# Ledger of designs, part 40: VH-VL binders against Poly(ADP-ribose) glycohydrolase 2 (parg-2)

Target 1, 213 residues: Poly(ADP-ribose) glycohydrolase 2 (parg-2), of Caenorhabditis elegans (q9n5l4r222to434)
Amino acid sequence: ENWKLRETNLLPDVQVFDKMSIEETALCTQIDFANKRLGGGVLKGGAVQEEIRFMMCPEMMVAILLNDVTQDLEAISIVGAYVFSSYTGYSNTLKWAKITPKHSAQNNNSFRDQFGRLQTETVAIDAVRNAGTPLECLLNQLTTEKLTREVRKAAIGFLSAGDGFSKIPVVSGWWGCGAFRGNKPLKFLIQVIACGISDRPLQFCTFGDTELA
Below, E stands for the ipSAE of ESMFold2; O stands for the ipSAE of OpenDDE; V2 stands for 0.75 times the mean of E and O plus 0.25 times the DockQ between their complexes.

## First folded at step 23 (VH-VL; framework fv_flanvotumab)

Design j05 (from z04 with light chain N31Y S52Y; at its last look DockQ between E and O 0.86; V2 from the best seeds 0.00; counts 0 for: pae E 6.7 > 2, grease 24.3 > 18.9, SAP .557 > .496)
Fold by OpenDDE, look of step 23:
Structure j05 (fold): chain C 213 residues (1-213), chain A 122 residues (1-122), chain B 108 residues (1-108)
Amino acid sequence: as target 1 above (213 residues)
Amino acid sequence: QVQLVQSGSELKKPGASVKISCKASGYTFSYYAMNWVRQAPGQGLESMGWINTNTGNPTYAQGFTGRFVFSMDTSVSTAYLQISSLKAEDTAIYYCARHYDYDSYGWPFDYWGQGTLVTVSS
Amino acid sequence: EIVLTQSPATLSLSPGERATLSCRASQSVWYYLAWYQQKPGQAPRLLIYDAYNRYFGIPARFSGSGSGTDFTLTISSLEPEDFAVYYCQQYSDSPPYTFGQGTKLEIK
């Protein structure tokens, strides 16, 4: 409940990107739209955001062995994962490709911290899955309980980094707005609030959905 | 509003066939898989399987292969359960229920039909 | 096949009391567990999904907890309309989505 004690008088710096993907950023915290089971379907042929991220950096899969079901007040931070591949497409169109400069930029040895880790953090936060009609899904998300849960989840995730990450951007997007049927504007606002709480700038990737532009 | 409306009660003799319909309305039919659940008198719920309403591919639970056929007609947003070679033990209420079918993860059954009683008696 | 075992088979309580229903899975279903309520002559109604997410319209007195193999449905203070049969269901990645055998919550 400590997040409520933080003073949030100012909104965070928010930048919106239509053509940038989360996984191509360096020197930042990349948000993993996670399943409660870390890695999601990465070992079962899944091919969406979380699975792609994990397959780009196979070292991240070790975290799967160390985690069970993520709790509401938990976020998983993975620092310094090396990128081995790029990709094209998404889901059923996913194809793996040789690593490209936009992804290999993360692998720059000059970006290593005092511990020898690449200064790229992946933070896994799981969103609530919504069931029912579109209206029921929306109303479910707008309850005090669910709003609090999601804000806390995002806040915890965005606060998970150590001092070395406290001033670097959080790079996120439509968290829980795909299969989980989250509301895009609401999830955007929740993450803005979370960045305000964590005092971190937000780089928001719309992935071509320019509704926030 | 979302509705799953099933066909009426059936009285059949052993060896006969029955076809139950489940008409969906109020939502995009192909976005939700249709499940069938059996409940014998005084017994619990038994998942029979489900049909992918996009591809038409049925998946049957153990014990529900052979005599049970899931089908659908997308033009009328209707799922069907056909039971052939009916037996007395097939006497039960049969429910259709939808679950969101977007990815590989499972979803709960959020809407149910009212159920169809099938009585098999000589 | 994943087998769900509910306990107790029958629970006799009075209005206002706290009800605790258990569902145990033969193997981990992670958080892919739902609870349903069924009253006589009616179709089941979804109460809880993903172990602890209350479905829209479900009263706050209903709560779910657990993960892996052990799950609990709790009704904090029973109302007269809560006396029914409750089923747990797993819907993990692979079919079939199986149900528990049910717990009958009856009035004492």
Scores: ipSAE 0.794, ipTM 0.914, lowest interface PAE 0.6, mean pLDDT 93
Fold by ESMFold2, look of step 23:
Structure j05 (fold): chain C 213 residues (1-213), chain A 122 residues (1-122), chain B 108 residues (1-108)
Amino acid sequence: as target 1 above (213 residues)
Amino acid sequence: QVQLVQSGSELKKPGASVKISCKASGYTFSYYAMNWVRQAPGQGLESMGWINTNTGNPTYAQGFTGRFVFSMDTSVSTAYLQISSLKAEDTAIYYCARHYDYDSYGWPFDYWGQGTLVTVSS
Amino acid sequence: EIVLTQSPATLSLSPGERATLSCRASQSVWYYLAWYQQKPGQAPRLLIYDAYNRYFGIPARFSGSGSGTDFTLTISSLEPEDFAVYYCQQYSDSPPYTFGQGTKLEIK
């Protein structure tokens, strides 16, 4: 509740990456573009961002068993997952691959805390699904209600509860912009605002979309 | 502007056939599956099934196999419901409705046709 | 098949009152539930989807809540145009999706 009244004094540091995926990072808070049902379709054969992440880090699948559908003011934090595999492709072209250096950066054992957990946080935040025509979809996202919900969800997710994560960068991307039909410029700005509220630097991965880079 | 325009009301004898059309406009036909919903007089909504507008493959709800056939003509963005061997119990309003067919998750019916009343009377 | 049971069957209220309509699923549908309004001689109109989300153009007095098996549509202050039949619908499984039997909201 105190975050609602917090004065935000500075814009966050923002870096944009066009060739890096979120799962290629370490010592950061990685954003999972979640379904309100954590894990999405990972147990059903789904193969987009959340499902790929859970396949690469099987330890995160325990969270599926322990969690209900997330509420608007909730986010789920998973700390210390180990990467056991890599992948090629996406969606219907997805293929398992042997672990590669670019996907195993978070597995550096020197980054483990005193309990042996890797110092990489994965935070799951869900986005609003946007029904209607393309115009109705955009206009709905611009309402005060939807903007407030999205900013609050992102801010809650970007706030670190754990010591040692409070100033570490948030690594994110096109949260809710695929099947959920989110507007890319708008969702980017929402995340910049949320990083300002949470006092966290933003590292934004465009996944090949260089228009906003 | 999205519209689903259905063919007009039908008065039929038992044993006849009817074919109801649902013409879609204002959107890309293949992005949305087309559903058929029955509403008998004074009754609630009853899902009959749907047709995949990319493949043409129908899926029928329990109780709507056999006499009910979904089809489409993508060149005119039109879905069809054909009912053969009409019975008095087929008297109802029949609606078409679309749902977004993008991912493995379900979506609600955001646009509906105006409905077509089929009356089966001797 | 997932059965949706709506209650009450009929709700008699006056303009300005708060309406609360219930929908119970026989199995969990997570949050994949919508609410529709239907007036006589008209097609149903989408009000709420994904349990909580108001569809474009729907007034703020309409709200949805619930998850899993128990869902509620609330109309905070009834307007004369709100007296109609309301249906819930689940879309958690592949089509065909199922509807509740309806709740008639009528003038007391």
Scores: ipSAE 0.042, ipTM 0.621, lowest interface PAE 6.7, mean pLDDT 75
ESMFold2 (binder alone), look of step 23: mean pLDDT 92; pTM 0.942

Design j06 (from z04 with heavy chain Y102H, light chain S92E; at its last look DockQ between E and O 0.81; V2 from the best seeds 0.00; counts 0 for: pae E 4.2 > 2)
Fold by ESMFold2, look of step 23:
Structure j06 (fold): chain C 213 residues (1-213), chain A 122 residues (1-122), chain B 108 residues (1-108)
Amino acid sequence: as target 1 above (213 residues)
Amino acid sequence: QVQLVQSGSELKKPGASVKISCKASGYTFSYYAMNWVRQAPGQGLESMGWINTNTGNPTYAQGFTGRFVFSMDTSVSTAYLQISSLKAEDTAIYYCARHYDHDSYGWPFDYWGQGTLVTVSS
Amino acid sequence: EIVLTQSPATLSLSPGERATLSCRASQSVWNYLAWYQQKPGQAPRLLIYDASNRYFGIPARFSGSGSGTDFTLTISSLEPEDFAVYYCQQYEDSPPYTFGQGTKLEIK
């Protein structure tokens, strides 16, 4: 597919949130910070962002069984998944919780389109994993090769749903910035550029990290 | 600057023991497991196993569960490979190599020691 | 145990040519595969990891592809320093991770 950046007249609308989790949103494209193997470690006891999302929405686990390793020009879109549980904690402190209003916003039946589908999309995009020293990781992420790959991956993901989602915000956050060792300012800018390419507003969840504010 | 510096070459007779050290520097020792890799002369790379640098628990590859002992001293960020009852077929270069062990994913060996040649001959 | 089979065992080429090295796994390792280069008297060095991700400092002529069981390392235009032994390694399962037997890339 064509990966070249296109020019737009305006940068995308960007809103930054420091207290909202991606899974608390509705009527949006929620970004799953995926492994190339969809679901990451969810079947092996992992408990970070992707794994938490798949545990809350078990319908998405079926996609694990139906998908091969995601290639650089691929993203995986799951539309209309229902939230069956909430959670507390993270990683090794993660616990199931009874569903709460803050985690069930996407379950609102008034958000269904004329075909009965909930208008909430989950798009899985994998980031590059960065081996090496901290300096090597930073310098490698700044190469044209890695920047181009990350912009293309995000743009493909942000365009993955049909036209009915084209004006609906993309809700994302620190994509690839945890165990994959992505640089936070850089990954934010990559996603801003990708939202400009896809003509989508960006709602960015910092999860308490306000370096971009 | 990440470095894995191994102890010097050893010339041993059959039946002796050897202990190879691998001193790590430039990174958080407990974030990376330490692997040992054997390479016999003219042959390929053979994983011997690894030691978990958080727990000190070794895991040995098949064929390496008897005479080979992995250990470590976290106070000096050093891993050790001890080989007892040396045989002629133990003649090889032994490498230490690290892999990231701070998540649930597998990772490649991004840094290697320079290798330690152990020669076992009569 | 996951067995990695590399082919060919030896590849004889000249500088400037394209090299294609194969690694086949006995079962799927998804994208958890790395390529290493080893020159005589030196430790292996990491070239490619996660099947296609070039490690820091590795020249752009090195590229990796494949997933599942079939993987390829390509060197687009051989330089004199590229003649060495190349190993693939899988890290899909828990340690110890395993290596292929190697492909020797030698000058014709």
Scores: ipSAE 0.245, ipTM 0.684, lowest interface PAE 4.2, mean pLDDT 79
Fold by OpenDDE, look of step 23:
Structure j06 (fold): chain C 213 residues (1-213), chain A 122 residues (1-122), chain B 108 residues (1-108)
Amino acid sequence: as target 1 above (213 residues)
Amino acid sequence: QVQLVQSGSELKKPGASVKISCKASGYTFSYYAMNWVRQAPGQGLESMGWINTNTGNPTYAQGFTGRFVFSMDTSVSTAYLQISSLKAEDTAIYYCARHYDHDSYGWPFDYWGQGTLVTVSS
Amino acid sequence: EIVLTQSPATLSLSPGERATLSCRASQSVWNYLAWYQQKPGQAPRLLIYDASNRYFGIPARFSGSGSGTDFTLTISSLEPEDFAVYYCQQYEDSPPYTFGQGTKLEIK
């Protein structure tokens, strides 16, 4: 709980993007909306955010072999994954495409750190899944226990970066707000708080959902 | 509020057929798969299978093929379980239960019907 | 098929005591495990899902833990209304999702 002991928790610089995708950013920490099982359904035909990210950078799949069920206070950091492909669509409309400049920008050798790693970090954080009615889901998320869990999870994820990443932006979006039935405003706020705790700027991708932007 | 209301108790003779209904309300019917669970007297819960409420495609567990038919009517948000050629061993409480079905991952049964007792006796 | 084995079959305790129920899977189900409570004449009620997430409205005395193949339901301090049959269920595999055989928690 050392995050509570931080001397200052200022609001981070937050930029909102409605047309930018998380996976097209370079020199940043990309948030992977993960399952407790890293990679999710990447090997089972899954085709949403996490699976797409892993398939874009197949070497990330090695991390699947090294991780079991992710714990509540655990985040998984993967640094320097090379992008091999682009894509169109999502889920059942997903199609793979030749790599485009927006994704290949991450592969620039000039962006390599002292260790020879591309300075793009993927941080996998799993959100709580919410069962029940919409109201029950919301109320579940608003409990002290769940709020604390989610804030800690995000904070840990956003703090996981080494010195080389400490000042670069966190690029995220609607974490856990799809199939996991999370509340978008709440998850946004949680991530803002987490970025405040980690003292990192937030680039938030709305993926066309500008209503909450 | 979410409710799954099942049809009433049934008393049938061996060889007869029974059709149990499970009427859903308070939510979007097609967003949740409907499961059927059997519980024989004094026994545990046994998954019979489920029906995709969007496509209408049923999936049956082992041991529940042939005589068991899952169906649905989306117009009335109702799932049905039909058991044909009833046997004494079919005597049980049958539950319908929903699980969220919008992704590739499993979900628990968050709401259940009250159960329907089917008694098969000569 | 993933088989869930619960233990003990019967657990006899008194109100105020701590109850620990076990559910073991024949293969890893990751965290895709739920616990249900069933009282006589009633439908099962969801208590815990995803191994450790307490369902809405469930008292804090109920907690779930574990991952992979070994799971535990804990009732920190038993209330009279807690005496019932408890089932675990896995939903990692494709439906139909399998249940354990149940643990009967009875009053000593």
Scores: ipSAE 0.829, ipTM 0.917, lowest interface PAE 0.5, mean pLDDT 93
ESMFold2 (binder alone), look of step 23: mean pLDDT 91; pTM 0.934

## First folded at step 25 (VH-VL; framework fv_flanvotumab)

Design i01 (from j02 with light chain S92E; at its last look DockQ between E and O 0.90; V2 from the best seeds 0.00; counts 0 for: pae E 4.9 > 2)
Fold by OpenDDE, look of step 25:
Structure i01 (fold): chain C 213 residues (1-213), chain A 122 residues (1-122), chain B 108 residues (1-108)
Amino acid sequence: as target 1 above (213 residues)
Amino acid sequence: QVQLVQSGSELKKPGASVKISCKASGYTFSSYAMNWVRQAPGQGLESMGWINTNTGNPTYAQGFTGRFVFSMDTSVSTAYLQISSLKAEDTAIYYCARHYDHDSYGWPFDYWGQGTLVTVSS
Amino acid sequence: EIVLTQSPATLSLSPGERATLSCRASQSVWYYLAWYQQKPGQAPRLLIYDASNRYFGIPARFSGSGSGTDFTLTISSLEPEDFAVYYCQQYEDSPPYTFGQGTKLEIK
């Protein structure tokens, strides 16, 4: 809660990428657009960002066994998960693919730490799901309560990095802006604020949606 | 604005049939599943089932198979509930309600029809 | 089928008092739990979803908590218009989504 006491925060370094995906990065903190139930629908046919990540890195599924419903002040950090496969498509078009160089960078053994872990962190942060009309969804997100919740969630996630992850980039994107019906500009700003709080650079992936870049 | 407008009250005799309509407006009809909920006089809410507004595929809860038929007409954004061989026990208020249908998990019923009273009396 | 049990069946309170309503699931529904308010002659109204998310337009005096099998709806300070029947609903299991039997909040 210390961030509320700050009168000023430094703006983080923000880089926007329209071609890069979160999954192809290494030596960084990758953000998992998580469900409160970690892993979301990975075991029920889900095929969006979180499920794809877990299918690429099945070792992450162990974390599902160790976690209950994620709390508002909680973020989950998974370090060193190996990438076993790639993918094509998204949602209804999702297909398994053999591991490609695009995703192989994360598996580089030269990047292993003193504990033998790959130095790639996945941080799961759950966004609020928005019900109602589009206007109701937006207005709900703009309430002090919801804004505070989302900023806090992102900040906690971005601060959760352990030893060796300080000051490295946070790689994120349209957190909660798909099925959860979040507002893209708002979620971008929230994450910028969170990176400012955590003093970490932000690499933001637009996934081809460059209208807001 | 989002509205679910149901057809008016019905008075029927045992053995007759009734068809209730639920007209949706103010949103994309196919983006939300339509649910039917029964409420007998003085009783609680009972889920009857739902219809997929994309495929038209109905799913019925236990106890609501056979005499109950869910249907829809996408051209007029309307869902229908038909009850055949009406019984006195079918006397109730019937509600249509939508839930968002674009997630691996469910969503709450955010909008409801005003309800349709069906009275079955000899 | 997941069964939701609400308690108490009837709650008698006065305006200004705090109301606490319980909903227990026969098995874990994670956070997929909603609360509805129904007044006589009206359709139910969504109050809380995902256990603790207040629906837009719902007064701040309404709050939801819990996860897994035990959930609570709290009204911090009752207003006259809050006296109604309240239902919980789970939407974790495959449809149809089941309701609790309801709690009647009546004026003392």
Scores: ipSAE 0.893, ipTM 0.941, lowest interface PAE 0.5, mean pLDDT 94
Fold by ESMFold2, look of step 25:
Structure i01 (fold): chain C 213 residues (1-213), chain A 122 residues (1-122), chain B 108 residues (1-108)
Amino acid sequence: as target 1 above (213 residues)
Amino acid sequence: QVQLVQSGSELKKPGASVKISCKASGYTFSSYAMNWVRQAPGQGLESMGWINTNTGNPTYAQGFTGRFVFSMDTSVSTAYLQISSLKAEDTAIYYCARHYDHDSYGWPFDYWGQGTLVTVSS
Amino acid sequence: EIVLTQSPATLSLSPGERATLSCRASQSVWYYLAWYQQKPGQAPRLLIYDASNRYFGIPARFSGSGSGTDFTLTISSLEPEDFAVYYCQQYEDSPPYTFGQGTKLEIK
């Protein structure tokens, strides 16, 4: 692996967004905050970020059928998914809605690549779920083992295949910080480092949390 | 510091009842479901079921649907296991254990009580 | 219900040796599997969860692997304190979670 050399020599361009959700973007690599089981609980009525994304883009449901549990050095890339619906609410308040321009930006035909695919990538990267007390969760995330795993996972996901995506921004957010109990400042910094390794700009969606250093 | 402190050991006669307590401290009681696990002498671990600490609704494993009752008192962050009509086969160590109750899939049992030995002998 | 079958039932090894414990589920539990250690007179202790994630404070010699139906706990170099009974547990579906029958790791 030569990614350690890139890490020491490159600082990524970072932009932070408060009001934008990841699924409202186009011409980017959209990060799916995945379960190791792609799609999470979408088939069982779950309704958090990954599940909402898969409900909005039924073509991504095919990936559920084609994939096994994701290993630590694996990421799943889905290129060119079309948005067929919108939503309101979240989790236990989630409701289907008819598609809106806000949620269909990636459907623009001018964004299609040489193979007719929309030049929007969805990359699924799983985070470690953190058991224990709040202090134990934080201390565990700071271990060399866990930090290395999370940086490698993000970097592998951010290293897009093919020339069509290599300099297009990565659009992400609080990867692993909800139900998986990741530390927000730490997970942000991990993704900045991974974008530096992958030579990708970062567009970070805070979803209303503006406490970035 | 998370603690699950169970009531002391019990010596009972067949036909009696017992109520085991599990007092939780060091965390938000309603964020974790409380599980009960039985271990007969020299045997493995047997899940008895759990209680939802937000609603008080119990769920019992197969084989534990009659004489076993889960309850709680939220004001003192305590879960209870009551066993009625005790039989010699109920002789075991009974553990409480918590799991984080946040998503559709389960979590492991990260903290356990010290166990309560119930001995049923005539 | 999902049945977890552990093998071997008993494993006799010396300190410094590598231990490999197996847990097989009757149907896929994906990665929702934990490993616990129990010493005599003590409550079980969580070692590994979600198949491969080491719990806080657990020594690096403990590792877990597997997914679906076949899972392994490995102790790379046994210490004297590692001789105990080990249980796997699944927590994939909504019914109460179940345990394997245990593997006793004892000094040869």
Scores: ipSAE 0.139, ipTM 0.657, lowest interface PAE 4.9, mean pLDDT 76
ESMFold2 (binder alone), look of step 25: mean pLDDT 91; pTM 0.934

